# VH-VL binders against Protein TIC 22, chloroplastic (TIC22): the designs that were tried, part 7

Target 1, 202 residues: Protein TIC 22, chloroplastic (TIC22), of Pisum sativum (Garden pea) (Lathyrus oleraceus) (q9zst9)
Amino acid sequence: ATLTPNHVAKSLAGTSVYTVSNSDNEFVLMSDAEGAKSIGLLCFRQEDAEAFLAQVRSRKKEFRGGAKVVPITLDQVYMLKVEGIAFRFLPDPVQIKNALELRAANRGSFDGVPVFQSDLLVVKKKNKRYCPVYFSKEDLEYELSKVSRSSKGVGVSQHIMVGSFEDVLKKMELSEKSSGWEDLVFIPPGKKHSQHMQEVIA
Short names: E, the ipSAE of ESMFold2; O, the ipSAE of OpenDDE; V2, 0.75 times the mean of E and O plus 0.25 times the DockQ between their complexes.

## First folded at step 3 (VH-VL)

Design c9 (framework fv_ucenprubart; at its last look DockQ between E and O 0.43; V2 from the best seeds 0.00; counts 0 for: pae E 5.4 > 2)
Fold by ESMFold2-Fast, scan of step 3:
Structure c9 (fold): chain C 202 residues (1-202), chain A 121 residues (1-121), chain B 108 residues (1-108)
Amino acid sequence: as target 1 above (202 residues)
Amino acid sequence: QVQLVQSGAEVKKPGASVKVSCKASGYTFTSGYWMAWVRQAPGQGLEWMGLINPSGGSTWYAQKFQGRVTMTRDTSTSTVYMELSSLRSEDTAVYYCARRGLWFGDLFDYWGQGTLVTVSS
Amino acid sequence: EIVLTQSPDFQSVTPKEKVTITCQASQSIGSWLLWYQQKPDQSPKLLIKYASQSFSGVPSRFSGSGSGTDFTLTINSLEAEDAATYYCQQYNSYPPYTFGGGTKVEIK
């Protein structure tokens, strides 16, 4: 048996992203490239959602009245995705830059939302193992700086792996129990893993 | 440095069994890394056979080898074993062990030198 | 199971020329694709992980690209020591792990 939707959703609890709603509290959707499907836009930065709202208001008079930026958590987004609603994420450009730098010699584009993981940072609570996955490379580096003082300070970036959030979610969905992928917990930008895990695990 | 050292070449008759070993060093054998077995027939490509978790001993086998392959480990010697029974001439191949990490690192990063198993009459 | 199809099966290339090898997956595998180099009588050596990220110690002339179903390994300027067979491997969905059929690259 693969990981349940509820297990995947729990790993995403507490991370806010930003979307645009109309005066009736409905999502403002965009068309995909073919014009065949409606897609919700989710921004990791509030300022990017505000810019999108301003652009929509300038082009459509109907949105000038009561359209606004609203936060939604990734676990809620995931459950809506499970029910068939399509979303496109707009990542933080700082994190895109971080992901490209970690690839070193590869100067291509980064597709998807960057997330960062290190095997040097594993959390144990209630005799269970958890693997924190960060939306902010800087947050992970901060945690690793505390570990490197006691173990080794040289080459901490060599222990940081980067992936696409979309790829990670898809792989979690396909993974069997005991694969290790059940260990993942996503850490919201700006939070320490210890604080976040107390809020969602303990 | 991480090293995987395999046992030497074997010559077997059809119907026999072979047991290949792979000794790990340079990392903590039971710290979460799994070990994969991959084979390669002469002039052919790579074929995955199975995976073992040295910590708990749990195994995942490719369907093709289910019922013929057994993977085990000895934590006191940091060694994994792959035993293949009911050997056929088609089983002539180089057998590799490879270390597999977890999460974003669940890829085969270090490989043993390979063990040639020849099955002939 | 996910089937990986490599092309071409064989290339004979002049030194310093660019080499391109492709790998197509039968279904989307995100970026969970590895590229290996295997020289005669040697174990496979990991070159590229997560479709486009160089493994440690790998020369910069090797690069990977692609996502979903279509992937490419590029050797920007072929050196004599690059004569080898190259394999792609998916790690998106297992068991089973699956490999491409291989591309043999030799010097002209």
Scores: ipSAE 0.649, ipTM 0.860, lowest interface PAE 1.7, mean pLDDT 87
Fold by OpenDDE, look of step 5:
Structure c9 (fold): chain C 202 residues (1-202), chain A 121 residues (1-121), chain B 108 residues (1-108)
Amino acid sequence: as target 1 above (202 residues)
Amino acid sequence: QVQLVQSGAEVKKPGASVKVSCKASGYTFTSGYWMAWVRQAPGQGLEWMGLINPSGGSTWYAQKFQGRVTMTRDTSTSTVYMELSSLRSEDTAVYYCARRGLWFGDLFDYWGQGTLVTVSS
Amino acid sequence: EIVLTQSPDFQSVTPKEKVTITCQASQSIGSWLLWYQQKPDQSPKLLIKYASQSFSGVPSRFSGSGSGTDFTLTINSLEAEDAATYYCQQYNSYPPYTFGGGTKVEIK
């Protein structure tokens, strides 16, 4: 059996993203590139959502009043996805840069939202394994500095794996129980690893 | 150090069955790592056969081998088995076991040395 | 199933030259691509993981790039010891984790 949506959602708990809603607290949807599907835009930075709001206001007069940027947690977003709502994430450009730097040979754009992980930060408790996944390279590096003598530079980078959030979610959805993918825990940006892990393990 | 040690070469007649073993060491056998089987006919490319989860014994078989392949494990000996029945000449190949890692590293990082299975009349 | 098409099937290359091998997926696989090196009478050895990350112990002359459907393995300066067959493998979706057809690199 594959991981349940509830399990995946739980792994995403605590991380907030930003979107634009109308006066009725409904997501403002945009057409995809093909114009066939409505997609909600989710931003990892509030400022990006604000920019999006400005665009919406400029293009759609009906949203000049009442539209606002609203936070939503990733677990909630995921559940909406399960219900059939499609979303596109707008990543933090800083994290894109970080991801590209870690992938030294890639001069192209990073596809998706970067996520960072290190085997050095895997936690075992009560015969369960937990693998923290970070949305911020800096947050991960901070944690690595606690467990390794090397806090910065090439040495630390060697222990950092980069992936796409979208890809990771897909893999989780397709994974079997006891495959290890059920062990992933997404760490909210800016949140201390120890605190979040404690909350998740409790 | 992680090691995958496979059983020795086999010679079989058409219609017979072969069972190849892969003994794992250097890591916790049931800690979430999976084991894949891949074969390679002489002078040919790599062909995916299937996957087994040592923890629980769940399996996935490639459609091509469904009905003929059986993957099992013995947790007490940290060994995975691949049995292929109704052997044909085209089943002549080197058979590999490969460990499937976890998470971002869920790649096939360690391979057995291979087991040659020859099917001939 | 996802089909990976490698190109070319064969290359004869002079030492110190650059080698480029491509792998095209029948559908998007993100970055869930592996590259292997296999020498005669040996098991495949992992070179690149997640399309562009070098595996431990792999010489810096090896690099991987690409995402989605198009991927490239590059050997910046071919060494004699690099004579081998190279395979790509996808592990994006449910099994099977299919392989490319392979690219044999020989030294001139």
Scores: ipSAE 0.028, ipTM 0.651, lowest interface PAE 3.8, mean pLDDT 89
Fold by ESMFold2, look of step 4:
Structure c9 (fold): chain C 202 residues (1-202), chain A 121 residues (1-121), chain B 108 residues (1-108)
Amino acid sequence: as target 1 above (202 residues)
Amino acid sequence: QVQLVQSGAEVKKPGASVKVSCKASGYTFTSGYWMAWVRQAPGQGLEWMGLINPSGGSTWYAQKFQGRVTMTRDTSTSTVYMELSSLRSEDTAVYYCARRGLWFGDLFDYWGQGTLVTVSS
Amino acid sequence: EIVLTQSPDFQSVTPKEKVTITCQASQSIGSWLLWYQQKPDQSPKLLIKYASQSFSGVPSRFSGSGSGTDFTLTINSLEAEDAATYYCQQYNSYPPYTFGGGTKVEIK
């Protein structure tokens, strides 16, 4: 059997994103590229959600007094997606730059939200193996520096792989429980994996 | 430093069986890396035959080879085996073992040197 | 089963010219596609993973692009040692593992 939605959601626990809600606690929607479909915007940086709120207030007077930035966790977002709710992520631009630097020839754009993983970093807890997946390349590099050192400049980056969060989630959903993809746990920016694992593993 | 070293070339008659070995080194054999077998007939493309998990011995065989292929492992020597029975001339090929990586790297990241199996009368 | 269709089957190319090889998947595979180079009497060697990420030691003249169903391998200035057969492979879903049919590149 493939991984359940509940399992995938659990791997996402504790990571917050930010959106704008109105006074009725409804998401403030934006138009897609064609201008015909409305979807909720989820920002990885709170400051980007604040900037979006300011734009909404300047264009739509109905939001002047009641709209606000609210947090929502990625496990909650995932379960809403399973129920058919549409969202668009606004990733951290620094992480987009980090992802582009890992490409061959460092060309073009990166589609989706970057996530970073290294096979040198495996966490064991309660006799189970976990693979930490980071939203911040810098956080992963910090943890790798504690495990190994390189005599060449960006030597630790040789062991870092990038994927899009969206591609990773889809592949998790397609994967069998013996595949190793059941080991993934997503690490919020600014947290050590040990602290995060202590908070979310049960 | 990961290495996969395969057994030497074999010549077999039609109807016989062949057992090819693949000895792994440079990593923990039972840590969750599956081993694949892939073959390539002369002048042809690559054909996946199956997988084995060295940790528990679980296998997944491609439908084409069900009933003719058996994959086993010996954890004491860090070796996987592929046995193909009822050989025919079209089974003449180079047989490769390849390790499947983990997580973002769950692709065939290391390959053996190949073992030529020739089936002739 | 995900079918990968490579094009062309064969190219004969003047040295220093650009080579383009395409791989089309029968359904979306995100960016879970890789490219191998195989020279005669050798095992396949990984060039590109995750559609566009270079494997270590691969010359910069090799690049990959694409996502979803349409993917491209490019050699921007063909060298003599690049004469080989090139294969795409998907790693989006569980078995079977599927390979493209291959593209043989020769020097003119």
Scores: ipSAE 0.689, ipTM 0.842, lowest interface PAE 1.2, mean pLDDT 86
ESMFold2 (binder alone), look of step 4: mean pLDDT 90; pTM 0.893
OpenDDE, look of step 4: ipSAE 0.009; ipTM 0.541
ESMFold2, look of step 5: ipSAE 0.205; ipTM 0.667
ESMFold2 (binder alone), look of step 5: mean pLDDT 89; pTM 0.895

Design m11 (framework fv_ustekinumab)
Fold by ESMFold2-Fast, scan of step 3:
Structure m11 (fold): chain C 202 residues (1-202), chain A 120 residues (1-120), chain B 107 residues (1-107)
Amino acid sequence: as target 1 above (202 residues)
Amino acid sequence: EVQLVQSGAEVKKPGESLKISCKGSGYSFTSYWLGWVRQMPGKGLDWIGIIYPGDSDTRYSPSFQGQVTMSVDKSITTAYLQWNSLKASDTAMYYCARRGLWFGDLFDYWGQGTLVTVSS
Amino acid sequence: DIQMTQSPSSLSASVGDRVTITCRASQDISSWLAWYQQKPEKAPKSLIYAADSLQSGVPSRFSGSGSGTDFTLTISSLQPEDFATYYCQQYDSYPYTFGQGTKLEIK
């Protein structure tokens, strides 16, 4: 792969996820499905992390006094992953529903964290192309609605592509430079791409 | 609407040079990779390569490296596929196709094809 | 190079049938698989991206599934216009490679 870990991390800057830490500010790890590997849980919703904390407190009373929900940014998570720490993401169930509605397979489940992108929304700044990728379908729809109004009533059908965040990261890690994958910028939930890109593209 | 319009059919002799074209419209030409795919008569699809019109960066399939040259002219939103010396084995339908973005990073819009016939 | 193998190479079916075509990659390609439809003397048309996501304008009777090395394309209720050759393509890494094609013929 030609893309460095720092390049991938930069594309993830500004998106917060939530985990549980102990009184020493260490991640609370759980066993994977096989029971053999330690894995950290990262929630896209703070309320899901709080539910996990309540469960941990009920099983491990030693954490009650000092255990807490802690925000961490995806760029920091990615660098920890590069250093060998395994994580499992718990996606926003609203976004899982959105992904399933867009899919052809009529599947009962979505594997991974849904992310959304549109061919109608590509940003050019300093003569370089940037491809915004959204964690929230609703945020992308809002931006597409502005494009529709700006076209002076010309009919614009929404073309929203859905994919797995984990698969996208793997593709970026393995891609050659100039393949276009280095142009991706992940947009935090609740944030407009123009606002976010002004902060991360200097 | 996105359209890719290719040049007309060609009939050539072995050893001759040829340059076929693919004109894009309805989208930002310099923002998408453009690919070329060969289909020999009665056979399947073979990827030739892709070119990025913004800077003319290219990626070739190993089987086509040195056999053909891809190029673009941004001023007329046109891509080209060129042979210096044609062989009878180059007889095929040649498609240009736009490569989409991200998870749609497949060939999402295709030209109608250019039939190239090379015979002695 | 990643080799793509389709099965069967051809099959015969009747209108209304459920048809399944398979595609196998020689190594793990995650979900980076596309399906194309090609009618005689026409350019291919993209049907499915990322293994299971339908391209805009493609009828809902088409669906894709799979990840890693094993993939399937399903047509739930075959229509007359669906008789065509279908190709899978991996776009995980260069060079991009296509399966050999599956020809869907009238029974």
Scores: ipSAE 0.256, ipTM 0.707, lowest interface PAE 4.5, mean pLDDT 84

Design m14 (framework fv_ustekinumab)
Fold by ESMFold2-Fast, scan of step 3:
Structure m14 (fold): chain C 202 residues (1-202), chain A 120 residues (1-120), chain B 107 residues (1-107)
Amino acid sequence: as target 1 above (202 residues)
Amino acid sequence: EVQLVQSGAEVKKPGESLKISCKGSGYSFTSYWLGWVRQMPGKGLDWIGIIYPGDSDTRYSPSFQGQVTMSVDKSITTAYLQWNSLKASDTAMYYCARRGLWFGDLFDYWGQGTLVTVSS
Amino acid sequence: DIQMTQSPSSLSASVGDRVTITCRASQGISNWLAWYQQKPEKAPKSLIYAASELQSGVPSRFSGSGSGTDFTLTISSLQPEDFATYYCQQYNTYPYTFGQGTKLEIK
């Protein structure tokens, strides 16, 4: 069986993204590439949402009064997606750069939101395994610097894997229990896994 | 380092039973699924199935369902692939391979292979 | 089941050449594609996972690209040790399926 929507949502708890709302607290929507669907824009950096708000304000008087940048958590976003609402993510350009650097010989653009993981970083609580997945490569590197010193027997080369957040969510949705994909916990930018897990995992 | 060491080559007749082994070391054996892959002489790779050593849960390719049995012995970190009655068409190289986790959910480390020859 | 087709079935090249081989899935598999290298009488070695991510210890001359149904493995500046058979494999859904293989031969 595949993972439940509630399980996937729980793995995303505590991570904020930023959108623009009008004075009635409604999302400001965009048309998708075909122009047929309404789609919400979600920024991983608050400053990118603020730039979008400034652009909207310069063209539409209705947004100058009460429109504002609003945080929304990824678990809330995921549940809205399950209900059929479409979103487009605007990733942090620093993390796009990090993803392209990790691929070495691969040249081009990165498609989707980069997320980072290492098989050297696994957390056990009671009798359950958790695998932290990071939106910030720098956060993962910091954690690995601690593991590297305590686990000198592990290989010289640190193995940091990069993936698309959107594709990882699809894989979680398709995967069976005990496949390992149920272990994932997404770590918000700027947080340590220990602090985050205390807040979201019982 | 991660190693998978397989048992030696086997020469058998049709109808005979056989059990080949794959011993893991250098990692937590019960934390990774282990797969089996067949390669007939001069042919490509065919996925047989995977087993989770933590609870012996299995997933078989439809082509191999009921033809072979996968099992594990956690106490000696060893996986097995077994036939009750071999056929000449079972002649092949058999590889075991560890399935990685998460983004690395592919066969990341492989055993050296066990050649099984079945001839009448 | 998802069918994986590789092209070409064989390719002749010289040391220093840039070579590309392709893999096509009969259904969308996102980026859940791996590339393996197999030398004669040896076990396969994993090269690339998630379509474009290089396995630890694999030389930077290897690169992968693609998503959905169309994927490419590229070897820039071919080396003598690169002559082998290459396989793609989808790991999006069960059963896992491999391509037929592409044999890279010396010219």
Scores: ipSAE 0.285, ipTM 0.713, lowest interface PAE 4.3, mean pLDDT 84

Design m15 (framework fv_ustekinumab)
Fold by ESMFold2-Fast, scan of step 3:
Structure m15 (fold): chain C 202 residues (1-202), chain A 120 residues (1-120), chain B 107 residues (1-107)
Amino acid sequence: as target 1 above (202 residues)
Amino acid sequence: EVQLVQSGAEVKKPGESLKISCKGSGYSFTSYWLGWVRQMPGKGLDWIGIIYPGDSDTRYSPSFQGQVTMSVDKSITTAYLQWNSLKASDTAMYYCARRGLWFGDLFDYWGQGTLVTVSS
Amino acid sequence: DIQMTQSPSSLSASVGDRVTITCRASQGISSWLAWYQQKPEKAPKSLIYSADSRQSGVPSRFSGSGSGTDFTLTISSLQPEDFATYYCQQYNSYPYTFGQGTKLEIK
């Protein structure tokens, strides 16, 4: 048995992303790279969604006055994806820069949404293990600064691994219970893992 | 410092039983899967399986299922690979390796290897 | 099972050369590919994770690239200590599978 969609969705609870809806509460869709399928755009920064809304309004007059930027949580997004709706993420450019600095210098582009993890940061709650995965490298660095006093001679960034959010989700979907991938919990930008887990896991 | 220390070389005859060991130190032994990899003389790497020391859950490569047994003794942070009846084709170097977690879900630390020679 | 095809099986090079080794998966594995270095009579050492990320302590001359099915390991300026056998490994799904290895030899 693989991890259920409900389990994956719960790991994503509490992180807001931003999209554009019309006056009928429908997502404003764009064409995919092939032009064959409609796809929803989800921005990690509200300002990027506002820029997209301005672009849509300048080209399509029917969206003047009725269209708006709407927050949606990643667990809701995931359940819509399970039901067949396609989405594209627009990452925070600060986190793209952070990911490029951590990876082997190849060409200076990063595919997907960067997420950050350290095996030095594992949380126990309700007799169960959790591994926080961060959308903000700075948030993870802050937490590691509390642990790194025991290894004073080693730089904090050497304990940080970077991955693509989209690839991590696919890996979770393929993984069985007890694989370790069931341990993941995604931490919203600006939150400490202890705050987030108190709010979501109880 | 994470270390995996394996038992010494073994010379055996076909039909004999054997149990080799891999002792972990410098990390939480029960929190990481431990893998076994075979390398026949002059050949590449073959994955045997992984075991989770926390509850002894195992996953074997189909090629090795039923041919070897993985086990652990948590009290001495040691993993074992065991054969009930060795064959000449079991002659190989056997490595244990820690499987990292999540993004590092590869074999991140390796033991020095145990050479097993099976001949009449 | 996912088959990993590595090429070439052997390669001769000189110190200072740029060396490229390729690895192809029979199915899409996203970025879940590792590269290992094995020196004679030694255990393998992990070099690259997630196709393009260096393990701590690995020199910057080593770089990985690729996604899906096609992957490459590059050594930008070969050093004497780099003569070894290199293996790719997919960790996308069970069973884990390795390429057959590329032996890098002195020209």
Scores: ipSAE 0.418, ipTM 0.783, lowest interface PAE 3.3, mean pLDDT 86

Design m21 (framework fv_ustekinumab)
Fold by ESMFold2-Fast, scan of step 3:
Structure m21 (fold): chain C 202 residues (1-202), chain A 120 residues (1-120), chain B 107 residues (1-107)
Amino acid sequence: as target 1 above (202 residues)
Amino acid sequence: EVQLVQSGAEVKKPGESLKISCKGSGYSFTSYWLGWVRQMPGKGLDWIGIIYPGDSDTRYSPSFQGQVTMSVDKSITTAYLQWNSLKASDTAMYYCARRGLWFGDLFDYWGQGTLVTVSS
Amino acid sequence: DIQMTQSPSSLSASVGDRVTITCRASQSISSWLAWYQQKPEKAPKSLIYDASSLESGVPSRFSGSGSGTDFTLTISSLQPEDFATYYCQQYNSYPYTFGQGTKLEIK
């Protein structure tokens, strides 16, 4: 059997993203490239959601009153996706830059939301193994600075791998139980893994 | 700098026990799964299983479950593959390989192999 | 078990040639496919993971493509050191399974 939706959702608990709601607390949706589908926009930075709201208000007068930026957690987003609601993520551009710098062999753009992992950081709690995955490279580097005795900079980057959040999520969904993908837990930006694990595992 | 160094060639008789080793260095031994792969003479690769050295959690191929045992000794960063009773059909090259991080999930570094010959 | 079938089983080529090796899964494996190179009397070496991602240190002449059930490994300009046997491997589900191998020989 594959991993359950509840297991995948639990791995995403505690990470806030930002969307725009109307005065009825409904998502403000965008049209896709063909104009046929409604897609919700989810920003990893609150300021990007505020910019989106300003853009919507400039084009549609009905959003000038009552519309606002609202935080939503990724586990809630995932459950809505399971119910058939489509979303598009807007990544933090600082993390896009970080991802491109780590992909020295690959040239061009980075598709999707960057996430970062290290072979030096695996956590055990209650006889279970957890592999933290970071939305912020800087947060992972901070944790690694506590465990590495190597020269700062070059040594740290050699232990960081980058992937696409959307691809990792899809792989978790399609993998068999006990494949090892059940060990992943996503760490919210600005949070230490120890703090986050206490809230989602405790 | 990552290295997996395996024990030397073995020549055994059917019914004998055997334990071969794979020593890891240059990385955090307990942070990566370690796999075993068999290659019979002139044939392709067969996956035996993987073990997580941090807690000795194992995943075996059904074809090898009960035929071999995987284990580790963290104090000397060494993994083992063991037979209680060898058969002539166990004659093969045996490789150990490190399973990469979840974003890669492939065998990124391999040992040089241990040739096991079981004479009838 | 997911069965992996490679074609051709052997291929003869000259230095400078573009060569393509294919791998087919008996059921969908998404992009969960790796490619390995094995030279005579040596251990396999990882080339590609996730169907198309090059392993660190692998020359850019190697590329992978495909998803679902059909995958290809391409060497854009064959070099002398590329003559070897190539294996695909699925890691979508346990047990992990390898293709039977494709032997690339000098023409």
Scores: ipSAE 0.013, ipTM 0.562, lowest interface PAE 7.6, mean pLDDT 82

Design m22 (framework fv_ustekinumab)
Fold by ESMFold2-Fast, scan of step 3:
Structure m22 (fold): chain C 202 residues (1-202), chain A 120 residues (1-120), chain B 107 residues (1-107)
Amino acid sequence: as target 1 above (202 residues)
Amino acid sequence: EVQLVQSGAEVKKPGESLKISCKGSGYSFTSYWLGWVRQMPGKGLDWIGIIYPGDSDTRYSPSFQGQVTMSVDKSITTAYLQWNSLKASDTAMYYCARRGLWFGDLFDYWGQGTLVTVSS
Amino acid sequence: DIQMTQSPSSLSASVGDRVTITCRASQSISSWLAWYQQKPEKAPKSLIYKASSLESGVPSRFSGSGSGTDFTLTISSLQPEDFATYYCQQYNSYPYTFGQGTKLEIK
């Protein structure tokens, strides 16, 4: 069978994103590009969520009374998406720049949230294999600098692939058990994979 | 430097067994899926299956399930494709290929191929 | 199984031409499509992964586009070394399936 929602959610544990809630702890929703659907906004940077809150307060005076930026983990977000709540991610613009540099220097836009992986990083924990996927290219580069003395900043990017987080999640959802996609674990920005895996997989 | 080096050409008779090899070097062998692809003379590419060397997990194409066996010996970083009883229709070039990173990529490095000829 | 159909099956073009090869999936594969180049008597070489991402070391004249069921490989200015057969392959679901190939001859 395909990977369960709980398995996919577990791979996302520990990564915080930021949204805006009202005084009743309900998500503040925005309209999609067509104006027809209500979508929650999830920011990878807290400052982007604060900017969104300021914009909401300037346009909707009723939200000034108790609206606030709230952290939520991606595993919680994923379970809400399974229940039918639609979200749009606002990625870190530094990571958008990194993704464009890896694909083709200054070649248009990147669709989705960039995630990064290296062919030099696979982790075994309690006789299970895990393949870390990073939200920060810099975090991955730091880990790669430790794996091989020959990878001291030169040629490190040759071992890094970039993908869209949304597409990776979709592929995990459609993949069969033992396909290899079940082995992915997403690493929060600012964390080492060893530290993160001790916190969520132990 | 990443390399996949395959065993030499084979000439066999129908009914004989055969095991061909693909040796990986220059990368973490147990960290990548390894695929096998068949190309019959003058024809296109047919995907046989993939194996993960770290734990020997396999996924076969339904067309090849039960016809061939994929295996690995990680102590010598070598993958194998094996037939218990060859048929003339098994005559083809067989490639091994490393599947790249878990997401987004597919076969990034290929072996040079092993030509298998089965004739009476 | 997902069927992959390439068009055309063969074509001839002159050096400097813009060449487009099309690949169609029998059902949606999102962007999980790779393109390979195979020169006579040699193993295939990876060109593009995830529909539009160029593999390291592949010349910038190669590009890929598309999503869902319709995909294209474009060579913006054909060179003599581009004589080869080109294959698409979906990896959205097992079994992975290849297109039948497009043979490119330079006039």
Scores: ipSAE 0.006, ipTM 0.466, lowest interface PAE 11.6, mean pLDDT 81

